# Miniprotein binders against Probable 3-mercaptopyruvate sulfurtransferase (tum1): the designs that were tried, part 3

Target 1, 298 residues: Probable 3-mercaptopyruvate sulfurtransferase (tum1), of Schizosaccharomyces pombe (q9usj1)
Amino acid sequence: MFSVGKKISFILPIKGVLQKLKDNAQKTVLLDATWYLPTDTKNGKKEYLESRLPGAQYFDIDEAKDHKNPLPHMLPPADEFASYVGKLGIDRNTNVIIYDRKGFFSSPRVFWTFKVFGHEHVFLFPNAFNAWKTEGLELETGEPRTPKPVVYEGAKLNKDLVASFDDIVKVIESPDAAGVHIVDARAHERFLGNVPESRPGLASGHIPTSINIPFTETTAAGITAPKPEEDLEKVFSSHGLTDKSVPIITSCGSGVTASVLFAALKECGFKDVRVYDESWSGYGKRANEDSSLLATGP
Below, E stands for the ipSAE of ESMFold2; O stands for the ipSAE of OpenDDE; V2 stands for 0.75 times the mean of E and O plus 0.25 times the DockQ between their complexes.

## First folded at step 2 (miniprotein)

Design W2 (from W1 with K32E E35L K36R E39W K42R E43L E46S E49R R50E)
Fold by ESMFold2-Fast, scan of step 3:
Structure W2 (fold): chain B 298 residues (1-298), chain A 80 residues (1-80)
Amino acid sequence: as target 1 above (298 residues)
Amino acid sequence: SEEVKDLINRAKEYIEQAEKYAKETGNQDVLEYALRAMWIIRLALSHAREGDFDKAKELVEKAIELIKRAEELIKQAESE
């Protein structure tokens, strides 16, 4: 019932983006984080190479990953994260502004990744291309610039932003005592178990006790932008998420759209939100072997 | 202020209208105008939040124009 005013938002309108780009005291790097599902014919890197916001570097979630883990897009080790972003010209003090070409689909995943490694100055620019064109600004085309590499110091994984399988198990073993809500960002029919998963070996259904809020309930104009804060408040409250101090773990198929929910919840002032990095790509395999891990239906 | 409250209420109405058009249309031009209008209104609300009401009003007027274009295309399609 009570709304708290936010002091600072990490979701920037174009005015905020342009202000940071013009700041002489603080370096800013734009990241194009465009990523498409494997079944899509589009390729984010190819589109980046054709055009981008001026000066943008490309961040590939399929490259910046734990190469020792067979699951898709798993967080890289801290040293590999530091090496990857350092090559993009990003140090600990850099303002990082992330966008994607769908508008608000894969950019929240990269935003969460920077937050996980302790980066303070990281922001989202939703529906970036439409906003850029509306202001009459030109896109950059041709060969992208190779940035001067820098050293990224002090990357350290913040366990308060990442949920493991063991964290999920603790919730489902003692849901009343855990005091944690698990929120599943997948489409409702996938959550119910009414449709098969596209990946072989995954169970159909959801994590016991989890609440389903398809990430598309939190976006507007398709998936181009997050809903305004007032509308997000209504979405979350309609699902019983009214106490912003209660911890939440978001989950989806592979951690991408769980990060959309992460961003939306943080925008509404929820204080303790973790992303289940494995999501259904890992959990669903476990649930196929152990039916006590699987729920179906409402 | 009353001016801020009026702007927010008008913006909400236009967001709802644009979102309805974006969801209802099978026409790519209608969809494009509606999506652009929704984002421009969101930018206007951000400017209003920062106290820049002149820019916010300018952006709302641009969004209204895009909504009217989307509405006209829908009416044309329905009449055909």
Scores: ipSAE 0.000, ipTM 0.147, lowest interface PAE 21.5, mean pLDDT 83
ESMFold2 (binder alone), alone request of step 2: mean pLDDT 78; pTM 0.703

## First folded at step 3 (miniprotein)

Design a1 (from V1 with E30R E33S N36I Q37R E40W H43T R44L)
Fold by ESMFold2-Fast, scan of step 3:
Structure a1 (fold): chain B 298 residues (1-298), chain A 81 residues (1-81)
Amino acid sequence: as target 1 above (298 residues)
Amino acid sequence: DLTEVEKYIREAYELFERARKVLEEGKYDRALSLVIRALWYATLAHELSKKYGHTDLAEEAKRMIEEIEKLRQEIEDAMQS
């Protein structure tokens, strides 16, 4: 037995963001990853064009996607990821700091995407606009800067961070042998199957054996920031997630809020966390045709 | 089974009432946590009462879920999310 020091957090306060922006030896790029649910009238790209943190580039999860896949914002192929971020001025050594206008909603999805392709220096800046304003700093308005394109080398999809439908099936067919927890980030009524899904053709319910932790249980001040680590630990332990060595797969509607749980779990030191990229947008269609894939109720 | 259902309905009511009082105090994060927990117990009560054929309790739990969801929306709106 030995003791280890605290892990360095990938969640940055404003002082950490400003330190990285001032570092002349290491390039930093700010990404505005603002995205809204399809039912929302707001548009992230439009808001970015009106105002942003100074120098920020926009990352659109509906453009940086697998264009051959009909499901929403599925991970792009590695070469398309590399091309997309290279155009934003990002190479493998760039510090990437991601924020969104809600505070802590869609930015974890882009954080996870960078981790999936092997990017080491990637960070989250929650509650960014409020923190920036409170520090007395100005937002940028008008035409965004055009970054100098760079080559992103060595992007490769890390399968240890992504769960497939086949991975889910292995868990539900042999839950005791699989030794994996599936955690569903959707609202509890959607999980139970008591309300219809927004998209027609999807079954109402959840993946058998899954545990429901609505992502809003892991956020503070609505969805502007993650809860402090000690409060997150209480949330996870209250749902029986006490052993940080047990693998976890997070799921939601389309992978966005599953990534909020990914970030919260990683902040608490859970060692093996994968996001089910398809989430209910893919699984729910399959479950509508095969009742063995569907559970309802608690 | 009846005792289990009644226990969950009671816990849902207690948490819902606490969430309302805490919301009146402007403690939005705490109110949100309490209302989410109220929803857990109300939905558990609804599913168990349906499973065991307690129709009156199932209807009561369903009405509670609707009131709890309404309060959750009020809290989220107040938090400017």
Scores: ipSAE 0.000, ipTM 0.089, lowest interface PAE 23.5, mean pLDDT 85

Design a10 (from V1 with E40A H43L E47W K50L K51E)
Fold by ESMFold2-Fast, scan of step 3:
Structure a10 (fold): chain B 298 residues (1-298), chain A 81 residues (1-81)
Amino acid sequence: as target 1 above (298 residues)
Amino acid sequence: DLTEVEKYIREAYELFERARKVLEEGKYDEALELVNQALAYALRAHWLSLEYGHTDLAEEAKRMIEEIEKLRQEIEDAMQS
């Protein structure tokens, strides 16, 4: 007789969050990963300082980044990741629960980042503020508590979760042999090349061979929560993604919404999913200088 | 920009209403062209509202996209009958 492990969701309802917070045997840290585009007047850190889920620390994807790379929020070196999260009171064994004020927008990016560095106990709490208030629970206001810094040991970049430009080029140069699907999370009109990119210097269009699944097809009630697994399965199968063993690379503007697709695909049991970290913020500049990298239209 | 998102929502709505009107008149090719234009504006509004962090407008644009896609299906069905 064998003990067969069931699929365990990394997406927690509020009851699951509260259970982990009450567990005295294992430390839990809540992370507020609220992030807004630079063009937005709202600021995630400012909103965090005004209110948060009780005890939450703030994770800034624009601070926890590769400071030598000019592209937005590129993954930091492993030692800088370790230093950053250690400052937040997170060690290798900490349960990390990530939320954002939009519900399910930027939190998957931080979830993916923890997975990339080998963190095992990491979870997403979608629609967190609405769920928290619906349970009659109060938000914390005023000065955030400063945790005791800890040493995060064993941070190691898992290249099986990160795609590079060279990985993309390999797919588009030999699409019939590559056996990899590139999935673009951007809105359909951006994918088609019918609207300009918000960042200057980027080409309008998409990576050749890529499939467009706007990340909003995978979310419910706008962008507050992921769709249930059964509905996600229908979304992915409607785009021809029926074989869960076929490798997938997700891409978007700068890696944020590509991480929403990463989370949705992993929830559906897709075995090999990588995020193209630089996404269109890097690729689009290359494509503007080399037309062989650019496709437009359907 | 908030005003740009609102402009695209208004354009999508106007084109959607025009598409519905010409569909009722039996002008299927014109209705299809107008509904595709409505969809383009609604998708732009949705994209920009997400990029700018206007979650309420993103939700409104998403609902509009769903209604426009439903109308587009009705036009396509009418063209096959």
Scores: ipSAE 0.000, ipTM 0.113, lowest interface PAE 22.2, mean pLDDT 85

Design a11 (from V1 with D29L E33W N36L Q37L E40S)
Fold by ESMFold2-Fast, scan of step 3:
Structure a11 (fold): chain B 298 residues (1-298), chain A 81 residues (1-81)
Amino acid sequence: as target 1 above (298 residues)
Amino acid sequence: DLTEVEKYIREAYELFERARKVLEEGKYLEALWLVLLALSYAHRAHELSKKYGHTDLAEEAKRMIEEIEKLRQEIEDAMQS
């Protein structure tokens, strides 16, 4: 009854995760995508080896990357993506459910990566560890299980989800004609250029014309979950993002928190959202050499 | 109230039986998820039956939890090698 055309969420509560496991456990893979900033003392792989959601495989964004590119965790070539996820037991028809230990921090990056390579059945499970324990379910400990490798067929990079440096340049050189919003997910003081970047050789500031929406404005209880859709609508509209047909490019430090904004925007029904994979880790080096690429202040 | 507890007991039982069948088929990962779901429903039945004073149903749910935990151990043992 009137459910045709209804928006279907890719963000699952625990009941949704359990339903997918109940319906098709053999074709469902849980991925632990826990990643921490290099300055953090914690290590996602070490924590995964200590405990995980039962049956979960680990997805390392610093391993599943373009090894020819010196920038952090750039998207791998399609064949390397296919090889990597195939070793995790994932084929084209697998239900992939992604979580991370912070709740909603690095898992959206892996979600976006699967979407980029054309995977249809991919979902996010925010606040996973807390939700799992609250249901009275046990975590798995000890040696992780090695899945039987499968062949991932037909991985192909969807350029409609990825922004390049050239795409950014087209926007800033012709902002009136481009009709694209660039949204920067970094903390406000980093956007303004008031604090130095942790990575060497990067300029302090932001991409000209970009709008600053720190990713923490889109999350609840710190960074454990996305805000409810109603609250996300208010966040985006307060920054002038009211027309859901206008293309958006998200950016951050290295593409991780830009993917949090990607997920939040898609949850609100924005039709055309791309992530700038290099983000400030690449752009900031270029901006250090070319002042026309750099803006500072509000 | 009573109907709700009975529903959770029924769900737990159905999931438990399904887990046993897929374990026999060698579908260890599916069996694991089904047994975890059965445990969740059995615990919920146990909590509600205790809260509302349904002592017979509380004991039934407790017995069910013990049987489901035993099946979980069988699944984990089967998954080793």
Scores: ipSAE 0.015, ipTM 0.450, lowest interface PAE 7.0, mean pLDDT 87

Design a2 (from V1 with N36L Q37E E40F H43L R44W E47A K50R; at its last look DockQ between E and O 0.02; V2 from the best seeds 0.00; counts 0 for: pae E 15.8 > 1.5, placed apart)
Fold by ESMFold2, look of step 4:
Structure a2 (fold): chain B 298 residues (1-298), chain A 81 residues (1-81)
Amino acid sequence: as target 1 above (298 residues)
Amino acid sequence: DLTEVEKYIREAYELFERARKVLEEGKYDEALELVLEALFYALWAHALSRKYGHTDLAEEAKRMIEEIEKLRQEIEDAMQS
C-alpha cells in the first residue's frame, strides 16, 4: 500500500551502490541473484562460487521457495523467508542491493520477493559486473564470506503485491468491472499460442483480456539493464498503459520475468502492480481442462 | 552530474570502436556484446543529458545511438552467413 502514494527510485547506478556500501549508518548486503532456466548449461551458484562482487551473498530462487508446492519458485512462507535471509545477515534495517549476471533478469524477482515480505530497503543494481569493472574495482574470488546470522523480524506477506488465480478469474469474468490490466511478459509466440510450452501439460496461449509486453522490450543491451525511464514510458504507452493509477497484474512462465515488468512499471510510477506468482506454470494447467480460461492469437 | 554523462559518452564511444575492430576480426558474438553495451551507455547518456538540461550532449548521445544501432545491424547481418 505504501508504494501506491509515493514514487521512490530503487534502481541504483554504481555511485549509489558505492555510497550505500560506504555508509556506516545502515548495514548493506549485496545479493547475487543469478538464475538460469533449467535447460541452460550455466549455473548461477557455480558462477557465484567462482567470483562475485566483494562480500556478496547468494540468493537462490530455487532454494528460497515454497517446498510444499510443485510449481517452480513459488514464494516461500514468511517464516522461511525470514530464516533464509537472516542466515545471509539481513534484518529489517539492512539495505539489500540485488544484482544478477544477466543484468536485469532474475534480480527483479528477488527484489519483488523482498517487497512482498515488507522489506522496504531493497534496491536493484543492473549491469553490475560491467559497472564494477569500469569503475576500476576488483571482484572477490576464493571462499565466499560467511556473514553473522541475524534474526529477521516482521516478515508478512503483503497481498497487495501478489495476485492469485482467483484474482485472475475475477478479472476475466468481469473485465469491464474489474478495470485491471493483465500483462504477459512472455515471448510473443508463446502468448499467441503458436509454440508449445517447454513443460508438458500446459496449454499454449494466454489469459483472456491480457496484453503482451515481452520483458525484453523493457531492457537495454540485451537484458543487461532496464531502459531509461523515458524509454520505458514509451514502451508502456505504446501498449495503452498510460494511466498510472490503473491496477496491473503481471504474469509470465513462472514469475521471474513478470517481476522484470513489475520493476519497470514501478520505476515509471505505476501505483498498483501485482505479480501473478503461479503465472503460466499454474494457469496453463488449468487452461488445458477449461477452454473459458484460454485465449490464443493477438 | 555532468562528469557522469561525459563518462557514459566516452564509454559508449570506446565500446563502439572496439565493436568495429572485433567485427573486422570476425568475432561476431564478441562484437554484438560490445555494441549492445555501447548502446546501454548511449541510452543512459541521452536520458541523463535531458534530465540535467544539457541539450548539446543529449543531441550527441542521440546521434551515437543511431550510429550504434547501425553497427548492431551490420553485425547481425554478418552473423547470418
Scores: ipSAE 0.000, ipTM 0.262, lowest interface PAE 15.8, mean pLDDT 88
Fold by ESMFold2-Fast, scan of step 3:
Structure a2 (fold): chain B 298 residues (1-298), chain A 81 residues (1-81)
Amino acid sequence: as target 1 above (298 residues)
Amino acid sequence: DLTEVEKYIREAYELFERARKVLEEGKYDEALELVLEALFYALWAHALSRKYGHTDLAEEAKRMIEEIEKLRQEIEDAMQS
C-alpha cells in the first residue's frame, strides 16, 4: 500500500475471495444475499438451505429491515443491524464477502447496508457460483451450521450514504442550486410511465429532473457481473455523468437495483453517492397526492 | 437501556435452560443451536450493561457467558463421542 490516491477495489475475483478465506489471522464471513422479486417462483432462503459456498451465512433483506416501516426492506435501526449481523458471527473487524445466486443483483444492496453502518472490510463476489464451479470447488449442502455469535459494536448510520424524501424534494425544488444528479435504475418503460408499477397504489413515472440509467446497462452476461470499469466509465459518460465530484442519488423500485448503481458508481470513483432507500415504493405514493412530485415521458 | 438489558438476560437464561434440557434428551444439534442463541443474548446484555454503566448486571451477564460457554463445550464434546 505504497501508492497514495489509488482505490482498492471492493469487487473481488475468486482468487481474492480464496486469499481472504485462507487468512486465519483475519476472520472472513461469506454472506449469501440471494433475493428474488415477489413475482419470481424462486426463494433465496430455500436455495441457500439446499446449497451454498462453504461456510456461507444467509442475509435476508426482508428480515434485516425496519419492522416499523411498511415499505419493503427499509434499512433497520443501527442496533437491530448490529444484532442481526452479530448472530451471523460478524463484528466490526470481520471481512464480509457478499454474493448472490443471480450474480450481481441483490448482493450490492447488502454491501451498501454494511457501508451505511460504518463497516470498512466489506466486499462483493460477482458471478460467485459460476466462478466457484469453474475452479472445480465443491459447494456445501445440507443443514447449515449456526456460527458462534459476536457483539457488533459501533454501528452508526452514515447519512452521507442515504437519501431521504426531504433530500429529493430539495433537489427538485432548486435543481440549479442543489447540484445533484438523481439517477433512476428502473427499466426505461417504467421510468417513462408507460407501464403500471407492480406494487399497488404507486403513480407511474419518475422523479422530476432524474436521469434514467437502467441497472442492466451496468451489468454483463445478463445480471451475473458488473461491467469492467472502462465500460462503466463509458455508460456513465454517455449519460452526462463525467464529473466524479458531483453528488449522485440513486433510486429504483425499492432500493435493491439502486444499490447496483451505487456499487458501479463507486467502482468508477464517484465521490458522493447516496441511495434513496424508499425509492419509488414510497415516493410513488406521495406523487399520487402531489402532481409537482411526478414527471412522465422523456 | 435497563429494561433492554434485563430482557436480554432473561432471554439468555430461558434459552440456556432449554439447551440443558434437550442436551439431556441427546438432541445435540438442537442443543448447540439453543446454547449459541443464549450466548448471543448474554454477550449483548454484557456489552450494553458496560456501555450504560449497570455494573451489577454486567457482572451477572459475565457469569452467564461463562456458564453458557461451559455448556457449549459440553455439547461439542458430546457430539465428538
Scores: ipSAE 0.143, ipTM 0.681, lowest interface PAE 6.3, mean pLDDT 89
Fold by OpenDDE base, look of step 4:
Structure a2 (fold): chain B 298 residues (1-298), chain A 81 residues (1-81)
Amino acid sequence: as target 1 above (298 residues)
Amino acid sequence: DLTEVEKYIREAYELFERARKVLEEGKYDEALELVLEALFYALWAHALSRKYGHTDLAEEAKRMIEEIEKLRQEIEDAMQS
């Protein structure tokens, strides 16, 4: 009897979300992880205060980070993460369902963060607002409810999900021996080095040996949701990513869209996927000082 | 509206019955899929019933949710054994 392993997808349709919300066996918390680029005029927290899914709490990626690191969105220390989510009423046994207003843009970053700290019961809800509205469900307005703070225990950083600069260097120095694929989620023109970086002091180009899969190739309908698994498989296969056992490191500009790739790859069953947290914001500075770290073109 | 709620309740029921049938045939995966779909419709019916103030339908939907959840648990237990 082939126990067809319950492919419990961490990506939930609205039916899955509703099921978890109804299940009284475990506490469920909805997280609004809406975040916009600094260049955008929109503000996720402001929008959250205006409307949200009922009972949702806001997870601010600009607050839940390492404030001692000048790079954007570096992972916080485990104790700070624990404190942050504990105040949101989340403990180790809480089902955490994460969404964002764009659909599938910043929520994967928060998903990855929870995974990094060993949270098991974490899920993504793509295109949440549209799905919610289509189902005739109402949004919550007014002042958000203050959750009862709880203690989050056992937060420990899983290094297997995070790549460092040193990890990147190892790949560059021995590409064939490492057998690791570095996947850049940035726009193709950024990858090629054809456009200037928005931040000063960053080189233009990409990590040597890396391949470019713009994260938009893994999303549907304007970043509203990941593509279906079948389509994702085609995308990854077209880029030579067919062996699910081969280690992958994702990178981007600031660590957010790299997590979109992380989620998509995990959905397709890739077993070893890490996010380079520094991404180009950290790497580009180094490459600017050392040309051996920089590649341009395809 | 009322018609929509009734449609969802009916759909949930039909899916639930199909799930039971395929479960008897030993098709656990298919049964689970049907149960989860049934649960979706039942939950939806419940939500809409409450929204529109249909107390009787809400109660019916609630009962269906409970029954569907029982079957889900049964299927999951069987799959783990």
Scores: ipSAE 0.000, ipTM 0.207, lowest interface PAE 13.0, mean pLDDT 91
ESMFold2 (binder alone), look of step 4: mean pLDDT 86; pTM 0.834

Design a3 (from V1 with N36W Q37L H43F R44L E47A)
Fold by ESMFold2-Fast, scan of step 3:
Structure a3 (fold): chain B 298 residues (1-298), chain A 81 residues (1-81)
Amino acid sequence: as target 1 above (298 residues)
Amino acid sequence: DLTEVEKYIREAYELFERARKVLEEGKYDEALELVWLALEYAFLAHALSKKYGHTDLAEEAKRMIEEIEKLRQEIEDAMQS
């Protein structure tokens, strides 16, 4: 409050992670949010069971979901979220630090999920395993410890962070009046509609008016870390995103890499960013029924 | 459609080889983009092969995904060094 013009980042270097872990006055829980595409030979839960940052709990986006919705990893109801994280030892005052084994791929999805339910003390630790090893610290192996369950009170869905299909329709029907940018995190050829979707039944292309910024343009050292803020600002400016007060909706295949863009945009000070939870996994099916919902090419 | 699956397998291999070549040239950002495109084609080939009962092509696509993921890891490791 007293540092006018100074930004506090939710993205922590290892020194910040270690500081929070050492603070006995404030509980900290590490979350391993490693997730891979269904066709990947790697399995996040299997890798977590083999090794983890010491004390880390596993957060499964395919378990912490709306079980009544057939779309992948849709946000759970608030009470189910509260129950799930409470079993991981997380209450409303807990510092939650999220990492993933790729570095900066699926952890932003879980970060966004905590923000959606009103959790204040949530942070990202990119490039976690490399940073941990470089610091000379050991990974934990063997059977993970079961945390003492706690009650998570006051979980409430913040609709200001989540975009629905109706929100998307409002933008594309009146783009100049809506004053909202839709940003698509998928690879460029997929955005153009040059490659059929990996999920059957989805149209190939993109949401009309959307801007394509593949999430890999916002990451460094592959996908292990976000680019530094000054480089992210150049990326966003190169795509015409120069006014940080203009609302942005991020989208991708199923909401995972849209959350990478969410984190990158928030790190750059963009004030109003929502994630389109169903992303192309839902929208693409709707676009098959209504061609006015579908664009292809540049 | 068999011809679609075969096309996607060929495109995945072509992108995979291009990614490997540009990785050797130290062009890490380009290599990463190509490897992600190769994964998308390989994934699509696998899904369509399963849908239409082309078991041999489904297994080939799955092995391609494994090899492309190994290259993705090499690119990420090289960028860190």
Scores: ipSAE 0.000, ipTM 0.197, lowest interface PAE 18.8, mean pLDDT 85

Design a4 (from V1 with E33A N36L Q37F H43L R44W)
Fold by ESMFold2-Fast, scan of step 3:
Structure a4 (fold): chain B 298 residues (1-298), chain A 81 residues (1-81)
Amino acid sequence: as target 1 above (298 residues)
Amino acid sequence: DLTEVEKYIREAYELFERARKVLEEGKYDEALALVLFALEYALWAHELSKKYGHTDLAEEAKRMIEEIEKLRQEIEDAMQS
């Protein structure tokens, strides 16, 4: 049966991806944003070099970063972002479609990064490898194509999408006045402080006042795709997130899963969502020295 | 250095055992968190053991990494079922 017409989503099914790839009026670039923790035995770039969606370029969040900051994959300066994506053949008018091999894990981080620098035509392709193979399409192997570099003009960091440590402090010092929800995407055991942090110097626990919504509550078929919008709305409302005008800051720990929540919240029409770029990798060090920054348990 | 390596191996093993237990209980998000911590500790134990020439501990850590990666795959598969 047919369904009533739905809003245009930034999350594309395979038919939407194929339509954009065949559009001669506007350039489309596919980005493989596969990323694993630095201590993992898997390597996203190595996997990209072995196989990819045809024509895909690789986006490395550990290369497209602030190289002067010791914290992992912090946002780069706007000019360095522009230089990086320009080398991948991306200008301001390019349709950028982002996927990752887990399905819906690290691709939302790159999606958020493009939104932060003002890119309008950016989309997510969840469960990409399974969808591609199910459609009977072949993966590309061998030497990846080197794109023709272009100039990316007008990259500017949008502060309305990025939260700082100072923004977090304002919420926890005056929660009633701030009117902001902090949402922690980490697994429940990490949030509670019941398991040790694997990296030295990080406190175990969470940001005071924060709500825990493990990113896996917002994904379907494991972590391969986001839940449908109606199911996401039920997840958020079950945690008390019913007013879509109330600002939200998403946070995570050692990964990029705060951006999974960013994408899910934006898909549900939440108007003001920021990602705490440092997340627990920065905050947890501060909380180890100052107990007023740390909460544990439910 | 030796004591630190032994601590990493011990922590990896304890977290691995806890991950398997909570996986059996159907607590997939908790299992994933625990197995990722176990993996990180085992990887550091392996790297430091090799760097400082503790061959026996490096071999033990390598076997642990293989077992932890296998459990991680089981957890990810269970979450996708």
Scores: ipSAE 0.000, ipTM 0.330, lowest interface PAE 13.2, mean pLDDT 85

Design a5 (from V1 with N36F Q37A E40W H43M R44F E47K)
Fold by ESMFold2-Fast, scan of step 3:
Structure a5 (fold): chain B 298 residues (1-298), chain A 81 residues (1-81)
Amino acid sequence: as target 1 above (298 residues)
Amino acid sequence: DLTEVEKYIREAYELFERARKVLEEGKYDEALELVFAALWYAMFAHKLSKKYGHTDLAEEAKRMIEEIEKLRQEIEDAMQS
């Protein structure tokens, strides 16, 4: 069996993407998951409507969300996820390949979302536009094709991939007993509490006991691609993450760059990685009310 | 959930009728988009009706799926010629 004694990457080079697109027996859907920070003037959906990889559908993390939760892009209920992706022509057997225009910024968030709901055949295509251009391939322009909808069966939230506020509290109240590392993907100065948060009502600082690994330490050529596995292992080991069996919870501002760390850790073979979905957008409000939840400095 | 199923059935009907109208106008791409939207609402209504045991609504949604699929085939056939 090819998987015996072999790690199979979910991160595809362009040749792997083209191979899956050529497979007439197995349906493949490309997803453009381009998303920008609110401070950015660019708009992912607008850019998608102007051009895309041929046949790509758009996945909007601000539309595919829990509309009852005021926090940004929180995971939708399983039935709403199924509904959303079914409209994009995705059933549980579809190969889903996700890219974004920055290269490797928001696509890991959508990858994690598919994994959370039990989707098996999901992959990441980093540096997609540059790779596509280098291969001599043209982008699609004009109105995107509406796919034939399908019913997505069996979507179920896997709690082993998602951390809640209560999970965080258990770690910080009993860190020696918890045996879990919390890893914060935000820029170092935000982690230290040296700069104010852009969103009102949030404390400045970090979750007690957490380790800071800015997500940019795990990416190459800016944020266009993840670092090679060998380099990722050096990054994680330099921060003391050497035992791949120890559970890790990743966190950031709102769950987007925490998912970049999720993908990098999984690529290195870490067994138990959860994303703290609300991240600092929720925790920071709580920490503003309760100083026992807040740490500052190194 | 009953109210939600009824809402999806209504949406499917409205989109189906709009698809038929724009097909008559020769707007095949628009008709195809609307018929796929109608199909999705009908399929989701069928799924929820089965899940919650609303047998009559499940049968209605199934009949709607069949009629919408027939219109989809008419649109695709028109686009071939």
Scores: ipSAE 0.006, ipTM 0.483, lowest interface PAE 10.3, mean pLDDT 88

